# Ledger of designs, part 15: VH-VL binders against Large ribosomal subunit protein uL3c (RPL3)

Target 1, 266 residues: Large ribosomal subunit protein uL3c (RPL3), of Bigelowiella natans (Pedinomonas minutissima) (Chlorarachnion sp. (q7xyp4)
Amino acid sequence: AAAARASSSALVALPGGRMIEVPHMTKDYRDVKVCSRQRKWEIREHMRDPIKMGLMGTKAGMTTYYDDEGIAHPVTVIALEAGNVVTQVKTKETDGYDAVQLAYKETRDRTIPWPERQHLRKHGNVKAMKHLKEFKIADVSEFTPGQQLKAEELFEVGDLVDVSGTSSGKGFQGSIRRWGMKRGPMSHGSKSHRQHGSIGCSATPSRVYKGLKMAGRMGNERKTVKKLPVMMVNDEEKYIVVRGSVPGKKGTIVELRPTKIVGKHC

## First folded at step 24 (VH-VL)

Design bb3 (from aa1 with heavy chain K59R)
Fold by ESMFold2, fold request of step 25:
Structure bb3 (fold): chain C 266 residues (1-266), chain A 119 residues (1-119), chain B 107 residues (1-107)
Amino acid sequence: as target 1 above (266 residues)
Amino acid sequence: QVQLVQSGAEVKKPGASVKVSCKASGYTFTDYYMHWVRQAPGQGLEWMGYINPTGGYERYNEKFRGKATMTSDTSASTAYMELSSLRSDDTAVYYCARGELYSGYFDYWGQGTTVTVSS
Amino acid sequence: DIVMTQSPSTLSASVGDRVTITCKASQDIDSYVAWYQQKPGKAPKLLISDASSLQSGVPSRFSGSGSGTEFTLTISSLQPDDFATYFCQQYDESPYTFGQGTKLEIK
């Protein structure tokens, strides 16, 4: 049975070229919208627990996992590149709220500006890192500057996480021509226009933004995919597997946060 | 006054493991990263990786990932490197070396620890 | 990985000679080069950092120069204590890499 799990998925390349194969997973998270007794209990448990720490990763790719019943589960592999080191710890006394700042993806020293390097030196003697993000959590007392976070200490198989990242964009150039074509005074703006009576302004309830705003919301924005089950955590091989898709393409930096608000969805 | 003193030579059989220590003195141990460098007999130097004694952040040369494990004990001002599943080609002198946070050169070195793997 | 290539592999010279060891990087590494001296059975000793910065306690006859992809270690007047193996090392990008070494021998 263990051999069958090993053969159920294609290889996924991590940053740096190393290949991994997602092993067979025994816990079933095929459809969380089915509100089983266990699922409802898990939701209540989350609502009672303090908000816990998350971490950052890099989208490595997607593959399929076949469960014991032969049903395919689409999963995303999230690589854990060098980093996930605690830097600044914020408290209500110092900053008005409790948070832990996390540094991710080590880079060359000369890539990082001197003021940021001094910030990293001050807060844990931390190597130059490409990304700094803060995580608001309930109890910051367990975290100290310089601390290396391990995914297996933060997440278990079956935990629900929210994964945030930047979605793929098409760029503004393709939209600029449409914006120019649509800027004629052929339709109403976002403000009501009473000068022309009841026709158009009164009888047309659709307040449609011209294509100008639609292009600005298309791609290149932060997106969070909520309530993704953690399917696998492996600190030795440096990856996490979640069920479903995450924002962005291969190489996108993502933030994994424990799902904070549950119960309102089922 | 800065000094790095490593543990003594080791002779091991294939498949065994070895843990080399590096005791630091004469400076604040947590202010500097500890690096490990290997030198096979008659060969050049190879960087193996480092550890930040503050918090335990580790990074390895991919060549040695899974072979070497680096740890530190801040209370003893001592860094450790463990080599697992030893093979004959792991026979080398292993050095610890001190590095500043944003400088990847090594201003102070341990005396070296010879690890010999023979059957 | 950045490859550091030293030239020559072996250099024979006499006391009082001026010697030059060259190290070439496979890509632009700015000035992030260090030079080490290693005597048989001893740990390496740092001579030069940042391509040209002489370490404290290192005799002034040692000097370094270069930037980008080509770097040079020069000993202006060779002394008996200078017969050793010399290594360059880049520290611009992980993994840090060393040249293959240059053995400096007495003629």
Scores: ipSAE 0.775, ipTM 0.883, lowest interface PAE 0.9, mean pLDDT 81
Fold by ESMFold2, fold request of step 25:
Structure bb3 (fold): chain C 266 residues (1-266), chain A 119 residues (1-119), chain B 107 residues (1-107)
Amino acid sequence: as target 1 above (266 residues)
Amino acid sequence: QVQLVQSGAEVKKPGASVKVSCKASGYTFTDYYMHWVRQAPGQGLEWMGYINPTGGYERYNEKFRGKATMTSDTSASTAYMELSSLRSDDTAVYYCARGELYSGYFDYWGQGTTVTVSS
Amino acid sequence: DIVMTQSPSTLSASVGDRVTITCKASQDIDSYVAWYQQKPGKAPKLLISDASSLQSGVPSRFSGSGSGTEFTLTISSLQPDDFATYFCQQYDESPYTFGQGTKLEIK
């Protein structure tokens, strides 16, 4: 049966090779197709809330989980590698705006330049970390340099998050893939499957038509996938599970931020 | 003079937990990471992890994840390590050791705390 | 994980002898090696950091050398107080790892 297979195939490898099993999930906040009056009121109320702190993580992999109604839910496991330590805390008084700088993914000391290591020492006695990212938030008063952020204190199951990361690179490819052009016939012995189709222009060869689709590069841009429900938070096993896909391939560093804008897809 | 003084020996039954303390003196407690190192009887040394007393950042050797929990109390200049779900192969001497921020070697060690797990 | 392999596992020597203990890393760790001395029933004592930097209060008969993957601890003229177990440790990359130890015994 499908449900039994989904449970047995829930193992996901975290960075460093440790395997985790995604437990049975009982909530699904994204099944509703119709925006109710209660939902509309909840959206208006949420948009008045202050911007809250987020975290960084590493995409570990995807798996499928079937709910107790038999519906398949693709989920992404985001590993919490060593880090998520507060460094510099900025206030409007000191820096003109309120923000918390977060250090993520501990690395060898020799890979981090001396000036950056001195910055980390000054701001919380923090180990060498590969990534430093700033989070603009409404209230920085609860954050102090050196503080370890815990995912279970920032997120709970059912929260909506925006996940940002670098999209995966696809390299240079024919125009078919990037622009959705049709492939030529395969069964007719055509040799142009990955080239764009014949240009129907029989006019003067001395000029170039504008507007023709040309091959180009895909990927390697920052992307945010919005409104992903948090399905599981586990600080002991060091992972967060979100419903759906996140940007990038396995190993991509992602930023998880609480969703500010909710409910535009009714 | 830098000194690390650990709590006394413990005898525990399988399944119990134990909390070892390490009181630091002679230096600014929050300027250094506190590490924990295990030595089973007749065996070598194993690094277990560390805690940054500033802010509580912890890192564990994967072997001890879920087994050990490291905490600190900066007002008492004391680090703690708790071992849960004790088994007979957790019988060992447990040391606290001081490490500088950007180094993983240990210049000062506690005297060690013997934890014995037997029924 | 970086594996640190010490040799020999046991060494018998007499007072006045020159003793060399070798430690080999499974990958290049530059010079991020420390050496410790441990006597029975006592905590380890740091002797050498950065492969060759002698710690304050450690007798000058101790010296360290090496880089990359092979490191040595040398005791130039063995004294009665030097009979102990010696460990190397890498600190280039977490998890920090120790060699299995070398027991130095009186011949």
Scores: ipSAE 0.765, ipTM 0.880, lowest interface PAE 0.9, mean pLDDT 82
Fold by OpenDDE, fold request of step 25:
Structure bb3 (fold): chain C 266 residues (1-266), chain A 119 residues (1-119), chain B 107 residues (1-107)
Amino acid sequence: as target 1 above (266 residues)
Amino acid sequence: QVQLVQSGAEVKKPGASVKVSCKASGYTFTDYYMHWVRQAPGQGLEWMGYINPTGGYERYNEKFRGKATMTSDTSASTAYMELSSLRSDDTAVYYCARGELYSGYFDYWGQGTTVTVSS
Amino acid sequence: DIVMTQSPSTLSASVGDRVTITCKASQDIDSYVAWYQQKPGKAPKLLISDASSLQSGVPSRFSGSGSGTEFTLTISSLQPDDFATYFCQQYDESPYTFGQGTKLEIK
């Protein structure tokens, strides 16, 4: 057993400038396998009933917790700003699919176009919100326009969530960084250390195929980190803590969605 | 006529809780937000937060986070505000006020509820 | 938070006087300003919304003007019933904030 390090609380700044003290993690996730050839039923054994709905949040920052055995756990604090209100409920009958639209991050009225304000008015008398996102869920019957969603009602410690967001922009990057390509030899007369190498064949196809992985713009795209365990939920302080990193820089909007466990394996 | 009628004055000891009620009449309760504003003796007005009776969406002034809890009962057309862990500096008149969705001004006010916190 | 600086804090005037109260916002809040009248022991009463929209039942001697950061409440001819405390309020951004108030007293 690793030497227990003193439990450290972490202070994290929320978007509004408020500092929160994130309490020490009490749950050990080391024995919970989320992937790596684990059978679906094995994963589910560590999960409660499926999460019914997702939430939007704001990436507040990352910190590290040490468990009682001295194991470090990187975590991301996601602030739950004003919002997460159900607006439109879409059904198969009305829209061809089941989904719940959430409004997130209350904003000034003048920053929202009139049609959008009318939409929010119509669907639950909701304040001007900066973000509208749909969450596809299996059962929408429990949700009504205007309904405030609370994190503690939706998420429990140990739940697995998929966190989506816009990744950090990294500008124009080489093939090695962008695609994880290998470099050439550094010695023995090599002059191709970080060069891309061949980009095609001569006779056939005598062109570069579309979509060939090459140097180019990296980041600033929608990414999802899957199967992150929820470590803490606090509606009073309005944050949720997940293990691992999530897409984007501090202050970016993220979507927490129930993890989809498909197939026989993770 | 639109009316907001609040509960009577309260005298509490430090550490206690108080729940103030605001009964609305003369309009559709769910069509408007209910705001709460306090006024300490001889002081100005402070916005505490609001609740949307439709769906229960609430927002608080950060200053009152953890202090105030807003709720509503649509069946009774009544809004509630609970103040917890009362301190002497919580002594004030508390007002409920009606607000339209895309307006932040308050067109109708309750008569106010005086909460006095004394040892 | 948006700070509303109201001036003056106290104003002495006589019946019939023209009175002007000013409110300065710490940032541009367009026209999202309301004015209230409060008498002792009573709840505030809304006088003006959207910087210049007079509420129903409010005497026409009350007027509001301004946009951006500077706002004014004007009473063209002060009446005995007008001696009270006046507050400006912004509602452009949460938290909604009030001015410090202006106590209008009899000279």
Scores: ipSAE 0.813, ipTM 0.917, lowest interface PAE 0.7, mean pLDDT 88

Design bb6 (from aa1 with heavy chain G104S)
Fold by OpenDDE, fold request of step 25:
Parts: sequence; structure tokens; C-alpha cells
Structure bb6 (fold): chain C 266 residues (1-266), chain A 119 residues (1-119), chain B 107 residues (1-107)
Amino acid sequence: as target 1 above (266 residues)
Amino acid sequence: QVQLVQSGAEVKKPGASVKVSCKASGYTFTDYYMHWVRQAPGQGLEWMGYINPTGGYEKYNEKFRGKATMTSDTSASTAYMELSSLRSDDTAVYYCARGELYSSYFDYWGQGTTVTVSS
Amino acid sequence: DIVMTQSPSTLSASVGDRVTITCKASQDIDSYVAWYQQKPGKAPKLLISDASSLQSGVPSRFSGSGSGTEFTLTISSLQPDDFATYFCQQYDESPYTFGQGTKLEIK
């Protein structure tokens, strides 16, 4: 039994400048296998009923928690700012697919175009929100325009979520960093340490194929980190804590979606 | 005519809670936001938060986070505000006020509810 | 938070006087300003919205002006019924904030 390191409470600043103290993690996730050739049914055994709906949040920051056995768990605190209100409910009959649109991050009225304000007015008399996102879900019948979604009603500790967001921009990067390519030998007369190498063949196709992985702009694109466990949910303090890192820098918007477990294996 | 009628004055001890009601009439309750504003004796006005009766969306002034809880009952056209863990500095007149969706000025006010916190 | 600085805090005037109350916002809030009148023991009454829009039932002697950061409430000819406390309020951004108030007293 690893010596229990004293649980350090972590203070995290929320976007509004409010400091929150994230309590010590009490749940042990070490025995929960998410993606290690575990059969789908085995994964589900560790999960409750499927999450019905996602939420939007703001990445507040990362911290580390130690469990009772002294194991460190990197976590991301996601602030739930004003919002997460259901606006439009789309159905197969009306739109060809089932989805719930959420409005997130209340903003000044004048920053939202009039048509968008009218849309929000029509769909639940919702305040001006900076972000509108659709969540595709299996059953939209439980959601109505204007409905405030609460994290504690949707998520429980141990749930798995996919977190989507815009990744941090990294500028122009080489092939090694951008694509994880290997470097050449560093010694023995090598002059190709970090060079890309061959980019094609001579006769056929006698060109560089489109989409060839090369140096270029990296980041600032939509990315999803999948199967992150929810570690804490607090509607009073308006945050959710997930294990692991999420896309983006502090202050960026993220989408928490129910993890889709498909196939026979994770 | 639009009217907001609040519950009567309350006297509470420190640590207690109080729930103030605001009954709306003369308009469609769900078409407007209900705001709460307090006024300490001899002081100015402080916005506490609002609730959308449609769907129950609520937003609080950070100063009153954890202190005030706003709820609404559409069937009764009534908004409620609960104050918890009352302290002496919570002594004030509390007003409900109607606000439009994209114009959060307050066109109609309740008569106010005096909450006195005394030992 | 947007701070609304109202001046003066107290104003003494006589019936018939022209009275001006000013409110300064800490940032540009366009025209998202309302003015209220409050009498002792009563709830505030909305006088003006959108900086200059006079509410129904409010006497025409009341007027509002301003945009951006500077706003004014003017009473062209003070009447006995006008002695009260006046508040400005911004509603450009939450939290919605009020000025400190101006108590209008009889000189």
C-alpha cells in the first residue's frame, strides 16, 4: 500500500476570478480500464446508465490530486459559466436528425446579432449567449427550450466523457513535432537529423501526393479527447473535474459529450 | 395592470433561512425575467440575480452566490428567493422586479420585503 | 463589474428649479442606462430607459440624455412630488449595477 500522501487541496481560478478549492478525490479509478482491449460489456459494467446530454464549459486549468494510495491524478477543472440552456430541440421530423442545441456563456446583448437574439428569444426566451452548439443525442424528448441543464443531473462521478475543443495553436512546426516522425541518426556522419526525408517517388507518381504529412501549421483545430472520467461535479460552485487534459488553453470553450463506446472493444 | 406582490416582513435569527415570495399578475409570467434587488438600510440598490421562469435558468450576482436561491412556480405565477445562513448584514429590503429579456431595466417592482436579522 | 458613479450624492433645490443628476460609467455602455425614482418606504419607480426613453406616465419634465460613459437625468422644473432619491442603473452587462443614488431635498 503506497503511503497516502496528504491530500493537497488545489485552488483553481475560474474565469470570473473566483477561486475554488477542489476537494480531494475519494474515488479510485485505477481499476477502471477504459481502452485496454477491454470488451465493451466490461467497460459498461463500470458505467452507469448512458449520459443523456452534454454540456459546454470553460477550461479553467489543470491540477493534480493524490488518491489515498498516493497516486497522482492529473485533472482538468472545467468551469460551468452562465449558460448551458437548451435552445432549439431538433428532431428527425423537423430537421432530419435528433439534437439539442445549447446556449453557453452569457454575454452582452449588443454583442449578439439581432437574428441570433430572436432565435434565442423564440427558443426559450434565452439570454444572449456567446456560444451555440448542438449535441446529438438518442432521445431529445426530455429537453425543452429554455431548460437549464445542471451538471449534477447529467453527470456522475465515474462517467466517461468526450471533451472537445480547439487545440492550442503551436505555429509552424516540423514533421517530428507535428506528426511524430522519427529523427535520423545523430552520429555516424548523419546530416539528416530532423529532415523530413523522402516525399515521393521519381517515375510514379512523379509528384507529391496531396495530404502528405509535412511541416506546417500545428494546432488551432478541433480536437477531442475521448473517454475521460468525471471525477467531480459541483453545480454550486459551477465546475466539473475530469481526469486528464482537455484541448485548448485556459479560458477556451470545451464541449463535454457522452462517450461513445462502439464495437466489441474499447 | 402589472402587479408584483411580495410576502410580508420577516424577522429571523442569525443562521436561519427565509424565503420571500413574489406573486406576479397582469402579464404572462413566463415572458419576463424576474430579478431580485436588495437595499440595505440607508444604502443603495444591489442586483442579486434573475430567474427565467421559462426553464428555470438563473444567474446570480457573485456577491450573493450561496446566499440566495431563486426559484419560480409558473403555475402560481410566483417567484421565490431563499436566503440561507442569515447574518446581520443581510438585513435589508428585498425587491422583486420584472425585466425584459434583452433590456434588463426594471419596469415593475414589488413593494419590497423587509428582512430583519437580529439576535 | 461596471461601476456607476452618480453625482451629486445630495442635491438641495427649490420648486421650479432645473435639476441635473449625472451618472458616469466605468466603461462604454452605449445607451443601456435606466433612471429610477425612489421615495421613502417605496419601491423604485422606473423613469427613463435606454438613457432617454421616458416611461409611460412619467411627467415630461423628466428627461434623460447621454451615451457611452456619461449620462444625465434632468428635471426641467422641479415639483413638490419630485423630492426623492434617484438612481441610475446600467444593464449592458451583468451584474447589473446601480449608482449610489442622489437624494433630492428641499432647499
Scores: ipSAE 0.823, ipTM 0.925, lowest interface PAE 0.6, mean pLDDT 88
Fold by ESMFold2, fold request of step 25:
Structure bb6 (fold): chain C 266 residues (1-266), chain A 119 residues (1-119), chain B 107 residues (1-107)
Amino acid sequence: as target 1 above (266 residues)
Amino acid sequence: QVQLVQSGAEVKKPGASVKVSCKASGYTFTDYYMHWVRQAPGQGLEWMGYINPTGGYEKYNEKFRGKATMTSDTSASTAYMELSSLRSDDTAVYYCARGELYSSYFDYWGQGTTVTVSS
Amino acid sequence: DIVMTQSPSTLSASVGDRVTITCKASQDIDSYVAWYQQKPGKAPKLLISDASSLQSGVPSRFSGSGSGTEFTLTISSLQPDDFATYFCQQYDESPYTFGQGTKLEIK
């Protein structure tokens, strides 16, 4: 009995309502995390690699994939909505630095201001897109304006990627949730179940110490989750699957970049 | 002077594939998107998708995802549409039409290619 | 998807008549409407773009109007050459969609 196909709730909806099911993955994901001299050398060698091109996508959802041995893999499906088209290619000679501008998520023409539409026309005859992002990379020579980037040409199963996006908003949060501080007493008539404990009002200081952890909003900030393995790339069905979680809620626009920093504790 | 000339009529069996060509002349091929529109016998028009000859960006009506594949050859100023796994209900006239980047109405159309899928 | 609802489906009129064809969009599409004429066995021909802009070489008896959700094509004095099927098309948002067509029959 191979991993059983879940019927309704295991399917992942892409933007536009199309449903996909993460296919069976046959690669062995066993990994030995040893901080040996060989591992340190491999990390240093990888850090010398030139920075390579990435893509943009939309968080479609998360699911659990069971491998041949029944081991669960929590995965995130990232949809490839219409776009990922190269627009402006910047070189050090023309613009002072090397970068590729990528347009993502096609929209109505009238939503995009005329000057931006003329920029897109000039740089590859590109349809109106909601998102323009620069990718600073080592070698821009193989990218031309109007070029459609294909995920299968940029990523392979087993590659590590860094995924950036806006963290989900969680509203105002007390110090316990944001910083993991201890709760006050729950009984004995206390009304400060979620309040900060006493803030530094000792006999000497007459002010609040800098860096004291205070209540504030959680999430809603740009975040990068690093070193996520690519589990599947499918340009025909327009998705990428990565192992683990990705910033933001379903529908969040994310940037996928090849991982530069691969070591931990090395 | 703008002209779109499509390949000739095709008769196919169910399950086969067909590739329709659309050769453009009288304008700069890469300045316009090439759209494909189908018309079943006695029926209305359906937009199928487009291709940007510059760089090959393509977008499909979801109804035709997996059915149609659009490509272009800029050196030949020719767009192509391939229909796979043909069924009897794919019997239709298929038009190419050019569209301006930000005004996607179709000012010039090919003559149409009749694809007939029968037993 | 934006649905374009065209009325009537069939229209009979005499030479010289004023004819009006209506197209309604399922949402506000500003003025991003084109009108096409299609004669039997021929490709569609563009008549009107941007709801009201007459294309070069199209007779002045054709006119278009409307904005938002309701659009009309008017033929001010019907000629025998106007026997055809007429389609509206929205191009505000892909997938671009056509009305179901109006067959104009000359009595």
Scores: ipSAE 0.762, ipTM 0.880, lowest interface PAE 0.9, mean pLDDT 82
Fold by OpenDDE, fold request of step 25:
Structure bb6 (fold): chain C 266 residues (1-266), chain A 119 residues (1-119), chain B 107 residues (1-107)
Amino acid sequence: as target 1 above (266 residues)
Amino acid sequence: QVQLVQSGAEVKKPGASVKVSCKASGYTFTDYYMHWVRQAPGQGLEWMGYINPTGGYEKYNEKFRGKATMTSDTSASTAYMELSSLRSDDTAVYYCARGELYSSYFDYWGQGTTVTVSS
Amino acid sequence: DIVMTQSPSTLSASVGDRVTITCKASQDIDSYVAWYQQKPGKAPKLLISDASSLQSGVPSRFSGSGSGTEFTLTISSLQPDDFATYFCQQYDESPYTFGQGTKLEIK
């Protein structure tokens, strides 16, 4: 049993240099059981009403929360900068699928091309935003162009979210790091400790298959971390806290989406 | 005949709240942003924030974050600004001003509302 | 934040004088500058937008120029009605900021 540590608040810098103190988090998150091999039905029993819509945010940083049991929880603070405004609402009838387009991160007007500005003007008279992303949702009827989305209205503590973003670039990496391959023997005269090993067979197929995992560039790709519990939502200070790490470095844009529960296991 | 008419002068005690209204007429209320600008006695102009009457998107100057809350009522063509936890340094004339979407200069101004905070 | 430095803070002039007020931006803001006139007890009045675009109803003696970081408001021939405080404002980036103002007074 880990020694109980007093919960401490942590300071996190938001975009623009504003410092926030992440307060003591509620214990509501403890009701959320998330495990890698959890059955789908077990998750449903604990889930509240489905999240209606996602948001975009900016990764502000990570901190650690210690709960009353002394368990350390790594958390990511996601800043909600100016934006998260509904622009276009797509429907099955008009576009062939249901989705809500959000605009995020207000920017200078001159940085947005004219066609895009006209799009934003047409769809809710929205300010110039740096990012436009579509969120596929089941029911788009509640959303209208120009609508400001608020985190506290969409998310509650304990909700599960999928957080998507561009992962940190790691450069050219070996097969061990990139793909989790095992290394060779370190003794007995071995000279291939971290070598890739075999890349195929001679007779059949007598070639290297496309897509064979090898050394190469790692990171800087779209990644999604799934089933992250929401730990805190604060619209006043414009941030949301999720448990775990999210893709990307500080300052990168992330998408918070309702967790898709598919299959038999989580 | 664009007009912005603000509510009357307010005198409040420290810690109180005040809500200033700005009624717009002579144009389509939802086609323009409503900005708020403060001017302390003998001081310059400070932009406080704006609200898009369409959808309610608002942005604040960081200086006034937590101090000012902007809202709008499209049915009444009226914008509101609420100031909370008033202090003596909040004593100022508050203006509403109309701004275009991609040209945030202020072509029309309200007459101003004087808010005086005194013990 | 973009800082707008306006100069001079005070200017004494006579009727008929040519008056120039300058505003310097802390960064390049292209032509996203407006000029306002404010009389005591009144709201500011927009004079010029986009650095040089004269607003309707504003006398032609007012003119604006500049691009990038330096902007000027010029009154070619000062009239009695022109004694007021003038402000520049940038609207390139939020937060929108004003110059500290120039009080134009009678010499």
Scores: ipSAE 0.831, ipTM 0.927, lowest interface PAE 0.6, mean pLDDT 89

